VH-VL binders against q9fz32. Designs and how they scored, part 40

Target 1, 221 residues: q9fz32
Amino acid sequence: MALYCRDTLIIIFQKLTVADLARASCVCKVWNSVATEDDLVVSAFTAPWRIKELVGRPASVSFWRDNGIWKFAISHRICRGDSVTSLAVKYAVQVMDIKRLNNMMSDHGIYSRDRLLIPISNPEILANTTCYVELDKYAKREVAVLYLEGAPKREQPVPGTNQQSNLSADGKRRLIESLRRSMQVDDGTALYYLAIAEGDPRSALSEFSADLRWERQAGLN
Below, E stands for the ipSAE of ESMFold2; O stands for the ipSAE of OpenDDE; V2 stands for 0.75 times the mean of E and O plus 0.25 times the DockQ between their complexes.

## First folded at step 20 (VH-VL; framework fv_ogalvibart)

Design nb1 (at its last look DockQ between E and O 0.02; V2 from the best seeds 0.00; counts 0 for: pae E 3.6 > 2, placed apart)
Fold by ESMFold2, look of step 20:
Structure nb1 (fold): chain C 221 residues (1-221), chain A 124 residues (1-124), chain B 107 residues (1-107)
Amino acid sequence: as target 1 above (221 residues)
Amino acid sequence: QVQLVESGGGVVQPGRSLRLSCAASGFTFSDYDMHWVRQAPGKGLEWVAVIWYYGREKYYADSVTGRFTISRDNSKNTLYLQMNSLRAEDTAVYYCAREFGYSSDYYEGGMDVWGQGTLVTVSS
Amino acid sequence: DIQMTQSPSTLSASVGDRVTITCRASQSIRSWLAWFQQKPGKAPKLLIYRASSLESGVPSRFSGSGSGTEFTLTISSLQPDDFATYYCQQYDSYPLTFGQGTKVEIK
């Protein structure tokens, strides 16, 4: 029968939604084999958004069950002067949706992160793009991310330089607490400025003060 | 015990300024977003402003934008509201409120702890 | 701004009655809706968050439902402690906005 032919099932199933593929996988062994095939599942997941390529594999099978727009995000590299407000304006999204998507209620301020997830306001930006499946440790979710500037390279050591602090672990903790109090910021923000100042707390305070003055001059606060 | 106590209310003439304070105790103040909410006598609740836990992000109701400034001092466990160019329609009881953020790494929201309020009366 | 409209504005009921209060948003707020109870001279008290989740310490006779633009608060069997004013509040986006309130009075 044609209903048991693998080639025929592939043609039929490639037109199904992710929900309908899940239903088809329960019919019989042949249908289960075809409906759970990785290429077919990825195609069903990406087709509604016309995504060119999805790179990477989720740890959880449940990732594939929902391909709504909230499964996707722009991965924005945080730079000096960024605020949630300025990013919301830049990407034409609501501040509260950035807050919710990134888990921004405790422990982790904006500068404690290398990148921030931005909700997709216009789904057409996904068309003909490459998205990457990533587990975002701050958002606590697997997300298919779009890099507008291209995917980041993994870190590689610089053979001739060392970026180690001379302070003990206890000394670093006390230094972070001191900077946090001085700047009135969270631990992550204090760590960020300490890192760009190469462990020098006076330079960290100077950099913070300069950024704050720039924000006032630019009217971002 | 978790507690919020507002102070700084009083009677003031239109066009003048007042500064409200909210003293927090019984919880880690620097972990929470904080709000001001007001209620005119005999009227409903009106949201005024929020400041996020690390103090950098602040958002205001349209009725107070440009006149009111929310701020916090996490070293003193204190929330502030600077109210400039006061008008008769700013007459209200002002409450500070704590936002409950997350449960099991999922956003919950909601203002779960409130102060008892401080009355601001703006009259000529 | 998102307008929140409650109905009724005043409700008379007896102890033991089932009471429902509705709240309508001028645009979809998904499920980002809270309910508060306020007694005269007291601060508001959170009852329900995220449209249907019961706050700790709130009696199980309170329940919330709805999504999008229409929401309800239900008190399954009204108690003497429940005579108060109830407010809905959206927190989908800033500025946050409250409904006008519903006063529940003894019949």
Scores: ipSAE 0.344, ipTM 0.743, lowest interface PAE 3.6, mean pLDDT 83
Fold by OpenDDE, look of step 20:
Structure nb1 (fold): chain C 221 residues (1-221), chain A 124 residues (1-124), chain B 107 residues (1-107)
Amino acid sequence: as target 1 above (221 residues)
Amino acid sequence: QVQLVESGGGVVQPGRSLRLSCAASGFTFSDYDMHWVRQAPGKGLEWVAVIWYYGREKYYADSVTGRFTISRDNSKNTLYLQMNSLRAEDTAVYYCAREFGYSSDYYEGGMDVWGQGTLVTVSS
Amino acid sequence: DIQMTQSPSTLSASVGDRVTITCRASQSIRSWLAWFQQKPGKAPKLLIYRASSLESGVPSRFSGSGSGTEFTLTISSLQPDDFATYYCQQYDSYPLTFGQGTKVEIK
């Protein structure tokens, strides 16, 4: 009878991990009603990391199923002179981990972005911090994001608005240079592929690669 | 011959709208960023807006943000400037200009071709 | 915004004179600077891009120099056709901005 009392369940469930809460939610309707409470889930998610506050909520419940360190990332605004290598050194992480997290095909992809997500190597950095749940368009997943310099400015693109962040003039130049280097072509060719890709460097590279494959198959190069 | 020709200018009252056009000829229009630049009578040059060659990126001067819209139709080789909520301070000759974006090795940039301009007068 | 300041605002010179116009940016624009010539009732004409690159068809008497925040347009020997207003422009970042102009007039 005690396991059907909501108050008792809350007390018990407050001690459970996110994974255990998920399992508890499958037991019965009563358990489900308690185990899925937002406060309990958020608490269970943040407690292992001693996070002070979690701002925002994920669109998918699957976000809560895994609270490993890989769910968290540092938001780094890209500055002049930044490279994936320099950032790896700065944050004491592996270059490959940065690239994987951000779905980067090349190191030069950094020039088409306003920010990079940096994987967290030291979980202690999360202690007593505020993390923001965001859908990152490049990572293509929801991430709990830590801002080291303060709260994100309101201008963060609303998740789901395909509004490609407008590149600055300098960003455009860097992007072109990046593509030129990646494709090993002249600026005109790089611009051509960028145009047909409507400004998406990944698509541009994909199209370029496809053409190269075709040319090889046709014996044209 | 490479040419830009502006049209659509005229006299309008404050608060009204006007649409400018710029017809391009003699070059591959879709390969170039296009700009609007204006010049008030007896004053200097003021950049207004840019649209990139693939048409998705647009930037505006603060003075026209929210009121003006730059667009392009590559199939017609035409650049547009929709001007809403016009003000007296918008009175100017409006120029369209193309920016060359590349050389053989480097992005260069530069407004190398300009139209002759079209006069917009906003007055009560 | 990046402010561009030209000096002088007006310059009186004679044919054959060496003329120098200066443009200062409020912050570094690296080499993303252009110079334009404008005659009354006409559209601006590009003279120099990337601080020092001469536009095709522009006479060699025109030259540009500088980087960062200080730039100079030089006319080595002023010709009758050179009396006009000159503008510098930064295209390092949006919004693009022009100097206030320098009017070169006959002495």
Scores: ipSAE 0.274, ipTM 0.662, lowest interface PAE 1.8, mean pLDDT 88
ESMFold2 (binder alone), look of step 20: mean pLDDT 92; pTM 0.944

Design nb2 (at its last look DockQ between E and O 0.02; V2 from the best seeds 0.00; counts 0 for: pae E 4.6 > 2, placed apart)
Fold by ESMFold2, look of step 20:
Structure nb2 (fold): chain C 221 residues (1-221), chain A 124 residues (1-124), chain B 107 residues (1-107)
Amino acid sequence: as target 1 above (221 residues)
Amino acid sequence: QVQLVESGGGVVQPGRSLRLSCAASGFTFSDYDMHWVRQAPGKGLEWVAVIWYYGREKYYADSVTGRFTISRDNSKNTLYLQMNSLRAEDTAVYYCAREFGYSSDYYEGYMDVWGQGTLVTVSS
Amino acid sequence: DIQMTQSPSTLSASVGDRVTITCRASQSIRSWLAWFQQKPGKAPKLLIYRASSLESGVPSRFSGSGSGTEFTLTISSLQPDDFATYYCQQYDSYPLTFGQGTKVEIK
């Protein structure tokens, strides 16, 4: 139990909650280094729900600090005959919670979207699943989503191109706009990070965050 | 200024029908869910119905289900309440109310703006 | 349906008094509670939303607190303009429901 030994710290920190890991990261450089390791952070975030895998890296460090049930949602593919009422019954949730989660107003009603986020009423559905960190256009935050049918496999684009075989032209525009808002940059900068991330928006956010941190450290900001 | 103005109230006999209107101004009506709330003379507030901004989803209090129909015409910035098979207990001032929905990070859902009401009296 | 129960039904107070009105829900509504003020012959006016957030233009002497099933509206120093009936209203789920009202009148 050497408090300077990284292997010993990993064993100890593996038992900590997300809140306690945040506290440990403030003690010293060695503790900060261990407490912020991706494996430990993801493990602490997912363990209470017994999630098998969390795909994607959020842009915000604060994403990891709270793993309450409201960080998670089901991504439901809208089918013929679906209504908010029928989905509320199907998933045993309140109509108003679907409304709140999806910010249902103006141009964003059920008629105009492929998928709808559903609040989780039974946390057991998260056990032994894969969740994906996504920046949801309608919820306006990063959400760990569960696809009950499994996530669609996406073709990786050639670096430096916006051609993606798995996205419509409208889908590409939405993706760029989402990245632009999340990163608070112009379209050109958003396109650059999407290109170096090979079309993966979560990787693009991660690359931007890393570059911004490096620029601050080097005094380039 | 954001404003809601109800009209169409009056005195009707039991079993008859009446249609209320609510004219909206000063905001983009089609962005907002709208409610009807009523208040019997000397009594408290009772929620009656809501219609979502695109008009498909409608929800009603049990006391009016099957008799009242909420509707909207977004091209005219107008909310409606069709009241059929009226009963003495439907006597009330009827208010329309706007639901505040979208903030920068989440949907709220509280009623922030009210009209001045229109009186419906159901009397033989 | 979620029943909302206010107490007291009537409250007699003087200008300058601290006034507290309580509202209980029959089941948890988390923080989805609003407070309204209503004067005779007029429509309700929103004061507080999400249990504790003050609506724009409402004087800071009004405050709200609570979560779950128990909520309070406080007027820290009652003013002549505050004599009215106050309603709590849950908006956690349909049907939306109001408390029966609390009339604050001059002593």
Scores: ipSAE 0.283, ipTM 0.705, lowest interface PAE 4.6, mean pLDDT 83
Fold by OpenDDE, look of step 20:
Structure nb2 (fold): chain C 221 residues (1-221), chain A 124 residues (1-124), chain B 107 residues (1-107)
Amino acid sequence: as target 1 above (221 residues)
Amino acid sequence: QVQLVESGGGVVQPGRSLRLSCAASGFTFSDYDMHWVRQAPGKGLEWVAVIWYYGREKYYADSVTGRFTISRDNSKNTLYLQMNSLRAEDTAVYYCAREFGYSSDYYEGYMDVWGQGTLVTVSS
Amino acid sequence: DIQMTQSPSTLSASVGDRVTITCRASQSIRSWLAWFQQKPGKAPKLLIYRASSLESGVPSRFSGSGSGTEFTLTISSLQPDDFATYYCQQYDSYPLTFGQGTKVEIK
């Protein structure tokens, strides 16, 4: 009888992990109603990391299925001189982890982006911080984002608005150089593929790879 | 021979619109970024806008942002500058210029070819 | 914005003289600097790119030097055809910016 009392359940569920809350939600309707309460879920999600505040809510309930360290990332605004390698060193993480998190096929992608998500290697950096739940367009997933320099400016472009890439002239040069290196071609060839890809370096690389495959199949190389 | 020829200049009243064109010949127009640069009478050069070769990237000077639109038609080898809400301070010779980028080591990005310019006069 | 400052604004010289024009950037532009020559009623003509590279067809009496924030254009021996206005331009970042110009006139 005591397990059907809402107040009793709240007390018990406050001690549960996110995973346990998820399991509890499947037991019965009464348990589901309590286990899915926003405050309980947020508390269970943030408590292991000693996060002070979680801002925003995920669109998908699947976000709450686990609260592993991979749910969190640092937002790094890309500056002149940044490379995936330099950022890996700066944040003491692996280059491949940065690339995986951001769905980067090569280092050239950094120059077409405003920010990179950096995986977190030390969970202690989350303690007493505010994290923001965001859908990152490049990572293609919801992430709890930590901003080291302060709260995100609200004007984050809504995913899907054709925001013209604010690439500086220097950014353009670096992009072309990166593509040239990645493709092992001259600048003209790199520019050609970038053009047919309408400025998307990932697509450019994909087109290039497709042509290489075709050439090999045709016996031209 | 590589050539750029501007047209569309003239005398207009403040607040009116004007469209400039730049016809390119002697090179593969679609492979080059294109610029507009203007020069007020007796003054120096002022960069106005750039459009990248694939046409998606556009950048403007603050002085013309929101009023001017740069565009291109690669099928016609033509660069355009739509100028709206013209002001007296927009009076200038307008030049189109090609940006050279091809290099063995890195992308260059300097203006190597210029047209002869077309005069725009904004006066009441 | 990167400000480009040329000096002097006007320079009087004679044929055969060595002429030097300076350009200063408000911040480092590395080597992304071009020099242009403009004659009255004509379009600018590229002389130097990447601070020190001579454009094809430009006489060897023209030379450029510098990096970072300080740049110079030098005409080793001024010729009658060289009386014109000269502009430096940075193309490191948008917006692209020009110097105020240096008018080289006959003494």
Scores: ipSAE 0.034, ipTM 0.579, lowest interface PAE 3.9, mean pLDDT 87
ESMFold2 (binder alone), look of step 20: mean pLDDT 92; pTM 0.942

Design nb3 (at its last look DockQ between E and O 0.02; V2 from the best seeds 0.00; counts 0 for: pae E 4.9 > 2, placed apart)
Fold by OpenDDE, look of step 20:
Structure nb3 (fold): chain C 221 residues (1-221), chain A 124 residues (1-124), chain B 107 residues (1-107)
Amino acid sequence: as target 1 above (221 residues)
Amino acid sequence: QVQLVESGGGVVQPGRSLRLSCAASGFTFSDYDMHWVRQAPGKGLEWVAVIWYYGREKYYADSVTGRFTISRDNSKNTLYLQMNSLRAEDTAVYYCARELGYSSDYYEGYMDVWGQGTLVTVSS
Amino acid sequence: DIQMTQSPSTLSASVGDRVTITCRASQSIRSWLAWFQQKPGKAPKLLIYRASSLESGVPSRFSGSGSGTEFTLTISSLQPDDFATYYCQQYDSYPLTFGQGTKVEIK
């Protein structure tokens, strides 16, 4: 039967969506062998967005299960003067969407990072572009990343490598100021919590909040 | 009195390693970022490295990246500089310096206290 | 990297003279500039921070001015103790960088 011929299957499967390929892969061994081919899957993933090239491969097959617009993000290198609000305006997206994508609990997180992932509001921006599959340590997921300024210079950060935060001296000042404001404390107190959190602003806020809860329970406030 | 005292300098051959120490006294060492700055004979000042007060953040000059490691032991009030794969161009007086973090309601970030330095000579 | 350029490299002056040293940054460093004095065989000493703030214990004859990319150190009336080498330093961003130095010598 024509449906067992590899060449015939390839022709048919080239017209399928990623979701349909996934379903086809469950039909039989022969279909699975064709439906899981890297070229077919990549083509099915990129075609709806008219992406020119996809660089890299995900570690998990689950990455291909969905090719919604949320699989894609713009890589924005953080510059002096950037804020989540200013970036939201710049890219015409919601502040909350930026925060959610990057797992940000507060605006201060921007100063401890080299880049932010920006959600894509207009899918047309992906047309005729090169996207890079990356595991983002902050987003804690694999994302197809669009670089507007050109190809990424550095190798994908290996997950778990203590990437020395390229935090500038000015960034450090801003971070401390942000924490101070967020906690409504003095600089010394903010620095204390940052120290016990080993430089993680989120952890610092968490510790501070825990102490406040404890003080309230103890009737000290 | 606030004081920094460097030690560990000497004469070494190229390719060898040396470890410098900086002993701090007269202030709460764990609250301050610490720097190494060096000065070649008859030349200007060159920043080498910084380690932040909580010890996780370290930054290096390009000229020493991959060869030098800055560290600290807050329990001993001591700053260290491990220097590997030494080169002739590493010959210099090495200073440790304290960075003033904040004053009143403002984070400053300038070097206010320096040690007297220790001489490192790399020669065949 | 931010390059710091001092001028002049050497300055000959007499006691009582007004001395001015200039430092230029390759990009804006706002006010994150410090001035240091160094005498032979001694460690650098902080004179001015934040471009214009005088460090405690430093004589008032020293003053700093400027912002952005252009900065100046001024000694209003040079004293015998002021013959030394002076360095500007930016601490806006890493790597921290120094000017090449200005040697103030006796005329």
Scores: ipSAE 0.279, ipTM 0.652, lowest interface PAE 1.6, mean pLDDT 88
Fold by ESMFold2, look of step 20:
Structure nb3 (fold): chain C 221 residues (1-221), chain A 124 residues (1-124), chain B 107 residues (1-107)
Amino acid sequence: as target 1 above (221 residues)
Amino acid sequence: QVQLVESGGGVVQPGRSLRLSCAASGFTFSDYDMHWVRQAPGKGLEWVAVIWYYGREKYYADSVTGRFTISRDNSKNTLYLQMNSLRAEDTAVYYCARELGYSSDYYEGYMDVWGQGTLVTVSS
Amino acid sequence: DIQMTQSPSTLSASVGDRVTITCRASQSIRSWLAWFQQKPGKAPKLLIYRASSLESGVPSRFSGSGSGTEFTLTISSLQPDDFATYYCQQYDSYPLTFGQGTKVEIK
């Protein structure tokens, strides 16, 4: 058997699943060396989904051991008027799966973040696409994400953040607390609307109220 | 000590309204999604509603949609259930429950702390 | 809605017995299943989450298993404190739903 020839091992290992590559990597030093090669592992990871390209390196080698559909997600840019309910309808997924995937807790309301991970309901959307390996700050896991707009955009500040008020730190704190109570929302949501209102609390409340009315008219809440 | 205490139950006629309250203590209320669950006398448990921590997302069982409204006041650490157009089948002990979100490596989503319940009786 | 069906509805057992309660979902709920214990006049108490994970402070004689549509709660050696009603509950999707309950009685 030519089980120690590197070229022969590459040919054999190219046909293995990610699970079988993980098993092969435990056999001996030569097998470990071949089974852990980046090109080979990436190919095994992407082939079942027919992904064209996987961009980025995971921090954890355990990332490669599982390529089930839950390893992948759509990265959705949060827009004004978005709600978990409206996004669940838009992407034909369950609201609880959005909740789970994004680790939804008080510090992680959707308006406290730039993007939200959306579960993949139809794996065919992965075919012939580029996915990006990212450690999501809110989900606290490494995910291979699909950007429907084509590529990750640079992190941009919320609208209006380039024109800041001169309020003191204590003044800002009291304002945020007051706005949070008035809107009955988390700090992240209050900060989001305050930012788009350029620090004006009356405008922030007005914009929030307008978004609620639009959401009701659309039958989302 | 984490604690939930329901109040506001009583005897009412069909078609009337009641408002239930759930007072929370021993934890940061605004960090948690909250549920109402009911149990008719001699029967099993029935989920009623959930409200997410920031108050905007609310979801209801079909049996109560359009009649019940879940709400919260995070400044008072209090969960509410407004029950309108009450029917005999709404007779139950009503529990509030806290949802544990994140534990160890990922989001969990189960109800980990329950109140003692408050009885609502709807009778003609 | 996902229907949850428990079996049996009532179970008679003696102290020291191994007790098994099953729960079937009308569609796959993956592993999003919890088990609760309830004694008369008391609120439900969480025993098992994520189908097989034991809640802190729950005796190790309780265990859970299963995935998809079939789930099992096992009490390895029944104690007097374990005579109660047990509920399974799916939290895969809204609306959340419970099984009808299994009452464990003294034989």
Scores: ipSAE 0.271, ipTM 0.708, lowest interface PAE 4.9, mean pLDDT 84
ESMFold2 (binder alone), look of step 20: mean pLDDT 91; pTM 0.939

